Miniprotein binders against q9h3h3. Designs and how they scored, part 96

Target 1, 235 residues: q9h3h3
Amino acid sequence: EDGFTAEHLAAEAMAADMDPWLVFDARTTPATELDAWLAKYPPSQVTRYGDPGSPNSEPVGWIAVYGQGYSPNSGDVQGLQAAWEALQTSGRPITPGTLRQLAITHHVLSGKWLMHLAPGFKLDHAWAGIARAVVEGQLQVAKVSPRAKEGGRQVICVYTDDFTDRLGVLEADSAIRAAGIKCLLTYKPDVYTYLGIYRANRWHLCPTLYESRFQLGGSARGSRVLDRANNVELT
Below, E stands for the ipSAE of ESMFold2; O stands for the ipSAE of OpenDDE; V2 stands for 0.75 times the mean of E and O plus 0.25 times the DockQ between their complexes.

## First folded at step 7 (miniprotein)

Design PE2 (at its last look DockQ between E and O 0.57; V2 from the best seeds 0.00; counts 0 for: pae E 2.2 > 1.5)
Fold by ESMFold2, look of step 8:
Structure PE2 (fold): chain B 235 residues (1-235), chain A 91 residues (1-91)
Amino acid sequence: as target 1 above (235 residues)
Amino acid sequence: MDPKKLIELIEYLLEMAERLAEEGRVKKAILLLRWAIKLAELYAKETGDTSLVREVTREAVEILREIAEKTGDPKAEEALKLAEEALKSVE
């Protein structure tokens, strides 16, 4: 139990970010190899440190799938942060529109749909469906956390390249639902991450831009998507 | 550590602390919150940007407040008092 001290947990968290990822990269690996890879490395069984009986013998930070069209681009994060500081000292109002414009100006446009699932068949099935959607070109890139030592829910992140492209974000939601995923999804633009804007931020901004709830008879796409910033249903 | 990776790790720790709190694992949630703050302090040393410590501490207070209200756990109530005091010292 003493192994859960603040110092121990922080060292574990820092090591996880530095540890290698298990990656299926469709840009260099034939799609026909995907099913064997998924069967070898189910996220409910891939352990953070390579525990005995795990399919991985080495520590794993993340499990990821890159689509054939994936092109990584964080944008001008340093310029974004500098402009953010300048905006705060200018005395001008800080609004969701101001954040959106900063993100556009500095090309920090990526964002992600998030879901949290307990270890087990449902997680592995969801991940497999998402990974197939990525390799087939319906999604661009996704990652899933490995199983932590004492379990707990794991996270799947499905990235989109432009949070201002509402149609593209909704198409990603639809592709996730087509993979059979019915849990709550939340969408977070990376601009809020890089500016350190969390739920309880001093500016009263909402870092969760969209929520998606599965609804069998709700819309043509089977999702009810709420724009949290404007409190408007999109579907 | 790369400052960009450090920001991403801090947000991940805050998210995981909230998930642990929802599972009733209050002690672990508190520990992750403490480390999110320490990593924000490291970020301040590497970049000169000290405002992140304030925002991370504010988020930690909110998570602890929700845990204390939902569970009534005395560990969460004690951690909340300490975190609120820490937040006042940086504001």
Scores: ipSAE 0.539, ipTM 0.861, lowest interface PAE 2.2, mean pLDDT 85
Fold by ESMFold2-Fast, scan of step 7:
Structure PE2 (fold): chain B 235 residues (1-235), chain A 91 residues (1-91)
Amino acid sequence: as target 1 above (235 residues)
Amino acid sequence: MDPKKLIELIEYLLEMAERLAEEGRVKKAILLLRWAIKLAELYAKETGDTSLVREVTREAVEILREIAEKTGDPKAEEALKLAEEALKSVE
């Protein structure tokens, strides 16, 4: 559609920055402005390409909210990639533990809780809850994908700064649940994203480290968290 | 494009394609998968990083195989053949 083939779309994406971010930055913007910003830019209506009738006039790759204490640190991604190439040629086993050590060595520690929701009220409500938690300091940073003409569910990513800090990962899960989110959550470290660890990876690794499921009723914790890497229930 | 944003875009396209395929939106799923493969190929050409393109292409082959097996759609079968050839070219 639109007259473009996949080849043309790929070439254009490489030639131009088609992934601009629409950001509410609590480091420079008063928290009192958040509700108006959320009302202006509900993710179910913000389009990837800046379509007519959407609140955005220009393409949007991600809608993000930065907390007051947010300090981005990507680590040494180049060193990580070089070491990954060397590791693959070494013949040593590729395991979650091996990737964890590689990430620690190169300080590529960030990770994210992922949730997928259909465009609509539930998505917009979930995002608003997450955004408020970020601005109020219960979470550090989050982003949500815009609506695309291709369709499908949108994704909310809630970042933590250190995926090896299990307590921090679990605290983020608790804050997401406190915001009223009840859907399935999965946690993926950015090292897996940078190295291309997907479902069909050649090493048969689980592409996520944790899984969180909401519990209905009862006096137990609001979510059940499983450590997928070690196959251990944490809650 | 920033390399990190490009890698995130590729991941987004693969994940969206899988969900579109589950919804029966075969033509759109194939478009996104072809887009992801071409982005990874161009990235490999520019950077020399063959690991990412290999894994992206492997993931796309798996999703296309599932679509072809479930639907028998000739377009999915053609896309699968091209993706399998692309995977062989980066091994």
Scores: ipSAE 0.663, ipTM 0.880, lowest interface PAE 1.1, mean pLDDT 85
Fold by OpenDDE base, look of step 8:
Structure PE2 (fold): chain B 235 residues (1-235), chain A 91 residues (1-91)
Amino acid sequence: as target 1 above (235 residues)
Amino acid sequence: MDPKKLIELIEYLLEMAERLAEEGRVKKAILLLRWAIKLAELYAKETGDTSLVREVTREAVEILREIAEKTGDPKAEEALKLAEEALKSVE
């Protein structure tokens, strides 16, 4: 039954983004309340649509934790998109360097480490570790997707302020690894998201700038980070 | 509807579809790809930008091709054919 009209999916997508976020804000909430909040809203049990028996009765778009140093700065996304359209029309070559320069010019510098985990204890434990690292100031902001009706993996996003700051990106990887997370991590700049650059894009741009693999007995970071653009190991 | 948020959701669906494909969850991967395309069509209706539909459909074609090649699932082959036809219509 193909019954999800584009309008229903649109309404669900609109609802998803219009749907309230479950937020722990360390700027306004004492750190001592984090454990109770995590116990109340384990991401494996929080449902996208507020299913019966879930901790949430209403739809939830994301579960998020804001650190004390978190300042939402989205930059000039509209100007970025306009410049991107103009660039496409110009027929000029589009390179990772071009996108980097666009991002800098429009102050759209945020990026995120991504991890995908199946619903369950491992996800909830990983999220608790990340949330604690955010509240302790090792990370700035993170979010996790709620459980979908269809099941499947949930995504944890750990943000950094500047994808061009290689040291900051590596420090966030280290903090994620210190939280006990051993899965594969990929780093994506938000500029690639806002411009609709996927893997099979016509410019052959790789939307993933970095990949982090856990390494047993390795350096103090416990990971091997690959620069995908240059195919160079950074650690 | 915030167009920015719609793009983020599309990206999430594509990423999830690819992950499901890698896990052999073909039916669910196909469903997510269909949703991604429909959301891109909505984006085009709201913004006038049809370029997103093209890029989403292209990504869906690649994911479906990989599924079809790895699994030989007739549903993946059918979905691939439909996505390729859709891509031609927007090129």
Scores: ipSAE 0.324, ipTM 0.762, lowest interface PAE 1.4, mean pLDDT 87
ESMFold2 (binder alone), look of step 8: mean pLDDT 80; pTM 0.765

Design PE3 (at its last look DockQ between E and O 0.61; V2 from the best seeds 0.00; counts 0 for: pae E 1.9 > 1.5)
Fold by ESMFold2-Fast, scan of step 7:
Structure PE3 (fold): chain B 235 residues (1-235), chain A 91 residues (1-91)
Amino acid sequence: as target 1 above (235 residues)
Amino acid sequence: MDPKKLIELIEYLLEMAERLAEEGRVKKAIMALRWAIKLAELYAKETGDTSLVREVTREAVEILREIAEKTGDPKAEEALKLAEEALKSVE
């Protein structure tokens, strides 16, 4: 807790984004090649900084799958960062509402469902399911972290275009469940990632907007979704 | 913050900036350098040791100068001017 800051976590995330990615791009690669690619790069074995004994000798920041219809739009991240620095120096209150407004103003609207899994067969199986859903068109894009030098859980991120579109966020949750995923999911807007809003942030903001839990014996949806910020059950 | 982990990340970001610059990814190289300087400032705040800020900023100026000379990129030239001003303020 006392060992990490928003700046450190943001820098780690930025470094991963800038290092090379292993990408299966369904816009240019036949879907029939996916199974071989997944076998070549299981996330439990791909190392963050490279290792002679792993599938990669060079650093890998992320392992990603792009859907056929994926059209990246990161918005104006530079403008967002400049506005964020101005906001911090202005002395104005920093709240979820002000962050949402900065995101809208700078068109930084994407967000993601997160799942954290220990390195191993369960992680690799979950990633394969998500990757197939992306290539088949049920999800737009996803990525998974490589194995860290110190170990620990890895994260799978499943993106949506607009975190302010609640129906789109819920539809992505449904597709993740349909892919066979049963673990806890949390939803985080990318604006929070770019601005370094993580656990134990300086402003005491909840770092995620939604939480999804698999519901045993539940409805066709297969999950219970909670709005974390407002403590309201959505499903 | 663990000071040793900050130093390791700063060193990694400086190496990353060199690699990105060689790949022609100027904007990302500049971003890596800015983060290296910011983390050096965090290190100074946590430990009271300000020498790292000067060393990292000097390294950033050197890398930015090389990028500006090789590419003529206006963003690299702008970043170089800002880094040179920052270095003067810590010297």
Scores: ipSAE 0.240, ipTM 0.717, lowest interface PAE 3.5, mean pLDDT 84
Fold by ESMFold2, look of step 8:
Structure PE3 (fold): chain B 235 residues (1-235), chain A 91 residues (1-91)
Amino acid sequence: as target 1 above (235 residues)
Amino acid sequence: MDPKKLIELIEYLLEMAERLAEEGRVKKAIMALRWAIKLAELYAKETGDTSLVREVTREAVEILREIAEKTGDPKAEEALKLAEEALKSVE
């Protein structure tokens, strides 16, 4: 009920993005070093601000793994944001198709599967599995939030290059499941993140494009994926 | 949110801006300062207490002056002008 909540969360997210990251970069680091790195920096023990007794002495915004084929390209985010402001001022309707078009026009096509886990063994085990999948080339890039001072759930983000490439997004879901992940996954294109569009937005947009639920004995992918925008199952 | 946690975040942003400036990361330092001022302004708007925004804006102006003098970066000069305007509006 406070007027500060959204702005406070946005500022915390911005600070995390700008603080140092702990990165295992497979492009420059041998894969044989991964297990030692994972043991040194479990996400349940890496603290956001470098608390006493944690493995990090300095603030850490994110813990990340870059795969061998990782090629960073966020696209024209500044042009996207400018076009978004102009569109809002124009008074014309804002729809999911409008956002898709803006993302395509400005080449802001990346997106991510998200999972939220409490600190502890399950989080560290899930992260280790994802990190191995990235280093082995089944996934391209992933990050996990560090432990907050007061605790709470942490997030693992697994990126894909193009949210309009449904098969690529589904292949990433399959790779996540192959790493042993059974929790609910939600998929959010980066365009929504860069424009600050959340669930309860004024345009009634759904920033979650897909939901993935683990399923025994189901589809060949091992999960059931729902297209949230159209309320249809893709598997 | 807890007002003390908000104040702690504002102070962290100011400290982060100083560290970013020392590392030569001028654009990111400016962004951190803009957020610190924005949060302080929101605090004043919601609570009616302008003492925090005045203090934060004054510190941000000092940091921006140092960045602008050290680097000559036009973005730092523009950010300084905007911060000085904001400071005058709350003094």
Scores: ipSAE 0.513, ipTM 0.832, lowest interface PAE 1.9, mean pLDDT 87
Fold by OpenDDE base, look of step 8:
Structure PE3 (fold): chain B 235 residues (1-235), chain A 91 residues (1-91)
Amino acid sequence: as target 1 above (235 residues)
Amino acid sequence: MDPKKLIELIEYLLEMAERLAEEGRVKKAIMALRWAIKLAELYAKETGDTSLVREVTREAVEILREIAEKTGDPKAEEALKLAEEALKSVE
């Protein structure tokens, strides 16, 4: 995959983050309104650019749910990007450790569990389960991508505050599994997103730190979590 | 990648930057412009056509100048300077 494709995808992601969001905020909206909101804005029907007949007339970047304990802290993303550009220019080796240090230095520590689902009932049902878990305080914040014109897979992102907090990452996996999600999950730090580090990047960095596979009859978590960097099972 | 889709995204980012600037969302406007320029540079690298880079960079300079003048934001001034330097390098 050409570096060009990775940068294009990064720019599309940034564009989506800058467009308006459809948000259910549990800090200001009663939990009893969640079901009506989910029915009004099913992710499979909300379109990226507000297509005719969609629930949205205007472009939507993301559909999001904020939990009661959610506090937006994005850190210094601009400083991070400047430092990243300087690092690339320096010709110094870039490692996962380098990215971790950049993230810490600029306080860009958020990460997310990712699941990719085809548009339809299964996506909307998965999203409803996640949204409920957020409103109930089992998760802090989640978002889902709107439907693209091409009908590609949509992504649900479930965030954690600190990708360096392994316990917090595992707790979020458990909560996602408890919400009835059985698909493959991958965990990606936001720093990798902000820096345009996707699969097949020129530095050969794996953008996924963890992988979670659902297991029937397994441990209380119902999943097996793999540390991809160390190739070690954590559960 | 379809070069046409890249151009469409660049155009969208420029439009978004203008809108964001009007809304006073300076940081996001700067980010949009940075990505627009970067994508235009990639287009030039893949196609050999540097005309798009010049056009996009010129438009970015204009938007950044307006932001800097209206807001006095040091980040906009810095971004403007960088974009002007970039423009000189492609002219």
Scores: ipSAE 0.227, ipTM 0.679, lowest interface PAE 1.5, mean pLDDT 88
ESMFold2 (binder alone), look of step 8: mean pLDDT 81; pTM 0.775

Design PE4
Fold by ESMFold2-Fast, scan of step 7:
Structure PE4 (fold): chain B 235 residues (1-235), chain A 91 residues (1-91)
Amino acid sequence: as target 1 above (235 residues)
Amino acid sequence: MDPKKIIELIEYLLEMAERAAEEGRVKKAILILRWAIKLAELYAKETGDTSLVREVTREAVEILREIAEKTGDPKAEEALKLAEEALKSVE
């Protein structure tokens, strides 16, 4: 079944959101405390369901850093989900355009750059760079998944407040590259996450809007950005 | 030789070196980084653009530092010193 993997991933994402988060909130915590916090909670060592001997004995859904100017706006997620169910029941085709319109109508506009890294030094180093950029004001918000028992890759999410604002999305990519990140990045609107649009979705939608690849030499910019939906380079 | 192909190969090699570093594979990472630097030098010779040699050498220093910290392997520490000296020479 095409829907199986998407539904399973959506359920896992929901569980992570409901479990406690480890948060460094620059709105209430001095920036000088960040390095100690990063040393205490390296994402390669923080376990998803808690283990005695890891930094956490209890479950942790996400490890997050909030910037000093961060103002959360999740929109009307409940209204979005109700409208999504109605859309599916209506028999109308499900397209990127209809999802975009649902997102706009319900003010679910946030999106994120995603990077997937194996547990280890590179992950911890990348997260530290991103966290510092958030606390210094070059990025607004970021989070990283804890280590799962399966030993799979972990994800760093760097948020922008409006996925329809292309310039803002590209500015975040530039800030990520300036923080020393060289791995593949993909950009996904949160509306897709809330509705369970993942790689193997039933509607055959491209699960990401943009892709960023680090580029050496010959370019004034550290990355090439591709519009995944239209297969057009934005550079 | 197509300069664009050289850049693509260098990017691929640096990704492979990063993976080898994550896995603590010292000899493999050093070998891959050595080839990446040689390709950057070839690119500079063909195009006159020396910025890529500097960028690749800087990346090699970062990867070798990661290996040295992770493994404590004397070969990684020696390679790191050589790469740091090379970076200073192209600055």
Scores: ipSAE 0.000, ipTM 0.110, lowest interface PAE 24.5, mean pLDDT 79

Design PE5
Fold by ESMFold2-Fast, scan of step 7:
Structure PE5 (fold): chain B 235 residues (1-235), chain A 94 residues (1-94)
Amino acid sequence: as target 1 above (235 residues)
Amino acid sequence: MDPKKLIELIEYLLEMAERAAEEGRVKKAILILRWAIKLAELYAKETGDTSLVREVTREAVEILREIAEKYPDNPKAQEALKKAEEILKEVEEL
């Protein structure tokens, strides 16, 4: 039980979103420059708050790659938060279904596949594979956390436009697997992040909607995907 | 939870809210201040020390007043200020 509460994790995520990002934007930068950019900013070496000897002297919240067709749409996050407060004071049940409805009503539909890796070669290699898939058009956008002062695992986030679109979520999983990723993946809708739904939340909700496990010799997709909310296998 | 880490994060969030307000990022500033207050409330709940939540809420009200004065036609800025002033009144009675 040592560590941060859900509220603390949500605030840390907010701080990272507000700090400057290191971005490779394929909409304005030639794909041929990607390998040099990846070599300059390996996530295992980029520090969260800037340090002597790291690639950055200033704080970095995220390291991101935007695909050629990337068009950001965060929805009405303020309206979502106001509706969330109203829902909590209404006494109505807080369930995955009510959160899904709030997200749809306020157009906060994006979500992400998450993978957690220790700092080092494997993290940098995984990120390079994801970044290439984004620039080549198999994925839309991705980001990776910089190294925290204390060490610990870093996270790669691979985004999709609509967490309610199962085909889109599964296509992203397939592209991640095609990039050589074999670790556990979990899918989290951004609405959960904005509302502070993490491990051990007070409503006892599972903090992720989907789970992907690598399956050697399985389907052509290379993974088994579960809908955690309904406990149904999608592949 | 580590109370010292909560204080450090709250101070960082307040600095970022100030920066967002200066840049005209009203939506972001309000969101950050909301989370700073929530973390300060968590600190008070766990330590019994309500001084931090009063100080954080006062700072949030000050930043929101600056935003509300700069954007008088923005109803969300006005609503956020009123909400923060209400919270301040409650925590000052503790």
Scores: ipSAE 0.012, ipTM 0.394, lowest interface PAE 9.2, mean pLDDT 81

Design PE6
Fold by ESMFold2-Fast, scan of step 7:
Structure PE6 (fold): chain B 235 residues (1-235), chain A 94 residues (1-94)
Amino acid sequence: as target 1 above (235 residues)
Amino acid sequence: MDPKKLIELIEYLLELAERAAEEGRVKKAILKLRWAIKLAELYAKETGDTSLVREVTREAVEILREIAEKYPDNPKAQEALKKAEEILKEVEEL
């Protein structure tokens, strides 16, 4: 709506986490029910604010699949935010290393691979592949955004427990590729999200730690993964 | 988000809800009020202070009551008012 402010946009982003989620929880639901659930809630048709013509009449913040072994641990987010404020007040340089140390100290270690796709069959097919990988135990947890009223791309987030565990991050990339995903992927630690590190941040930090590009023929794992902070290829 | 930012966002959401209500945008008004209450609940969770969620919920009930009276045939307005009244009772019992 005309006259949107930064406060309005921030509130809408937070509301997605707080609004109801459509969840397939493999810890309590048999894997045999997944295909029916995916058919009922294709992300290209689920609307953010509800619509009589869509699968949902009420607002939906996220559509998620929890794996059989999924055990959430958000760490000490309050301690992280207090330490962040102290770091900024101290006048010390803000670097990827100092943020990594804050995350480790406060056990805020989760992160996610992100892929952005336009609404349609390709998005729904990609989500179905990711959801099956989660239920089969190859990935831990994933979510996808519902369709916004004005359209635009939707995002699939595939989480890992520890962004400092490079092997775990790369194993998740391999599982995403094995599920048939060929688009660009970027990896963002949740600590960057909590601290507001986005594209145009004041500290000129790269907002993602890793980037994965599908490569045909040359690689045993089907992708090339780049460590963006150090500009080093990991595969 | 830090507590000061949460309060600023809540105040802005309430202002947007009142404007949407005046313009007859019932669904938009209800959504903004739900966000305001949820942010106030987050504030209570983070700070231990439940006074803000009580104040925000009372304000939301007043706005929803006006909407429900203006649109008596809109079931979503009636449902939203009932839910906000239930939340207010729960928070006041704390």
Scores: ipSAE 0.000, ipTM 0.164, lowest interface PAE 17.6, mean pLDDT 79

Design PE7
Fold by ESMFold2-Fast, scan of step 7:
Structure PE7 (fold): chain B 235 residues (1-235), chain A 87 residues (1-87)
Amino acid sequence: as target 1 above (235 residues)
Amino acid sequence: SPRLELVEYYLKMIERAIEEGNPKKVELLVRWFRKLLELLPLSEEERKRILEIVDEAIRRLLKAETEEEVKEIIEETIKKIKEILEE
């Protein structure tokens, strides 16, 4: 992001993960409680560090919704990190294919569709749609960042369990579109997040694998999906 | 040094939180920084010395009355940490 290095972004992500989360867990909470929970914790009003004027007095790292079938599987992140350091010292080329193989070897397969929206009604409405899709079983899990800065954009992350499963990635995109989302989406594998692949990375890698643009009546799925690394449109 | 850059980032966040008058954010940033130190490839002696420097800086920042004092404390703290990490 503007003015920040990959190290700064990694530090912010780590801090958010370590802080308390506000979670609607559909595995243990009736779906009928979702609308009240969404009204209580709109992401445009939940503050990162707590505020007497916000829904939270305590810091919040993420606002999340877990689907009924949610079963976290982060893979062997420690093995991935060790292999990554070895790769960097080996002199082997660092490419999307090399990172893909590291991810497969260490079973770090999850990824996410990202959408960035300014605080306000549009963000809250988009999040409500995503949360309902998760609780209804169309998506597995999602989270949204709290409001950290006036005017700064917030991010909604919609996870899939295997970034190498193109069909699964496209099905998630379709479910996001069916929820009424029309903004630009980009897809990032979690391996890139764990290894600090952000904008302006040292290896000049595209930080996302796919890009989805809404098209009214354009495709059967309601969107055009582009493989960003290869500049190829998926149909 | 990526380690130094992360430390500098957290110190600047602490400075910002103090200027904003947000003691909850200051406490949160101290907890995050201590967690960050657990993850950095530091010796036990380096980690202890850096934590002591940061704790002292926070005490001084909470008592600082001017932006110039805040900048001086942050700059001095970064210099001390840099010396430890570059040893």
Scores: ipSAE 0.000, ipTM 0.223, lowest interface PAE 12.3, mean pLDDT 78

Design PE8
Fold by ESMFold2-Fast, scan of step 7:
Structure PE8 (fold): chain B 235 residues (1-235), chain A 87 residues (1-87)
Amino acid sequence: as target 1 above (235 residues)
Amino acid sequence: SPELELVEYYLKLIERAIEEGNPKAVELLVRWFRKLLELLPLSEEERKRILEIVDEAIRRLLKAETEEEVKEIIEETIKKIKEILEE
């Protein structure tokens, strides 16, 4: 039933992507308007399907902040999907290396740092810090899930352009830490999301490439980053 | 010290970005490094001295023409900061 869990998660993600997004777009909106926007749409209060007690009356799939230089590049997702179906029927082993090669071939290079937080002040504060870093240019783009009806954990996603660019991935981690984030972070390439690689995947692949843990001993100043596939410390 | 380890980590990232020819990464790392120095539990005197050393190092790195020069500047910078933090 590992396949069922992955299919369910993929369906929920697709529905969220298709529903309207609340976006602060720094390409067209002055940075001075960010604080008012964050106060109007705290992620702990924005509901997935809207209700009378929330800031939104209509469904919201994601709350997002686009940096001034943001230019979306999803790559050739259609080509990736076709190649993935061919790979599954070929009998060739499904490994991190074959998925990486598929992603490179089809230019599906983006990835994201993930953090999961309970609804409340800490989530809203973390999101505000991330959003400010995006608008100030230290991060390129980020989004946060709205509150589900039953109040489970919400996710903040901080994107990088190229998951194969280790330096860029580490730069994003440093910016997240500088924004005051102290929780566990994991890094997932979008190719894994498009292909349905979640914790309960059929191929028993690790669903994330990197893990970042806050460095103990005080303020948000650094972290230890681990390459999960090879169990090698990068920092 | 944990502060020195974090400073060294950032300087090594800047070195790597320069060697890889990624000017966007260099600019972002320099900006974040300066912000990081403000967050470290340093005295005002230590912070000012380290910022002066970092600013000089960045000026030298932007004019460096060889990997050998880059490595030398980074090593000298780490040594100077270590002397301040281990005083």
Scores: ipSAE 0.000, ipTM 0.085, lowest interface PAE 21.8, mean pLDDT 79

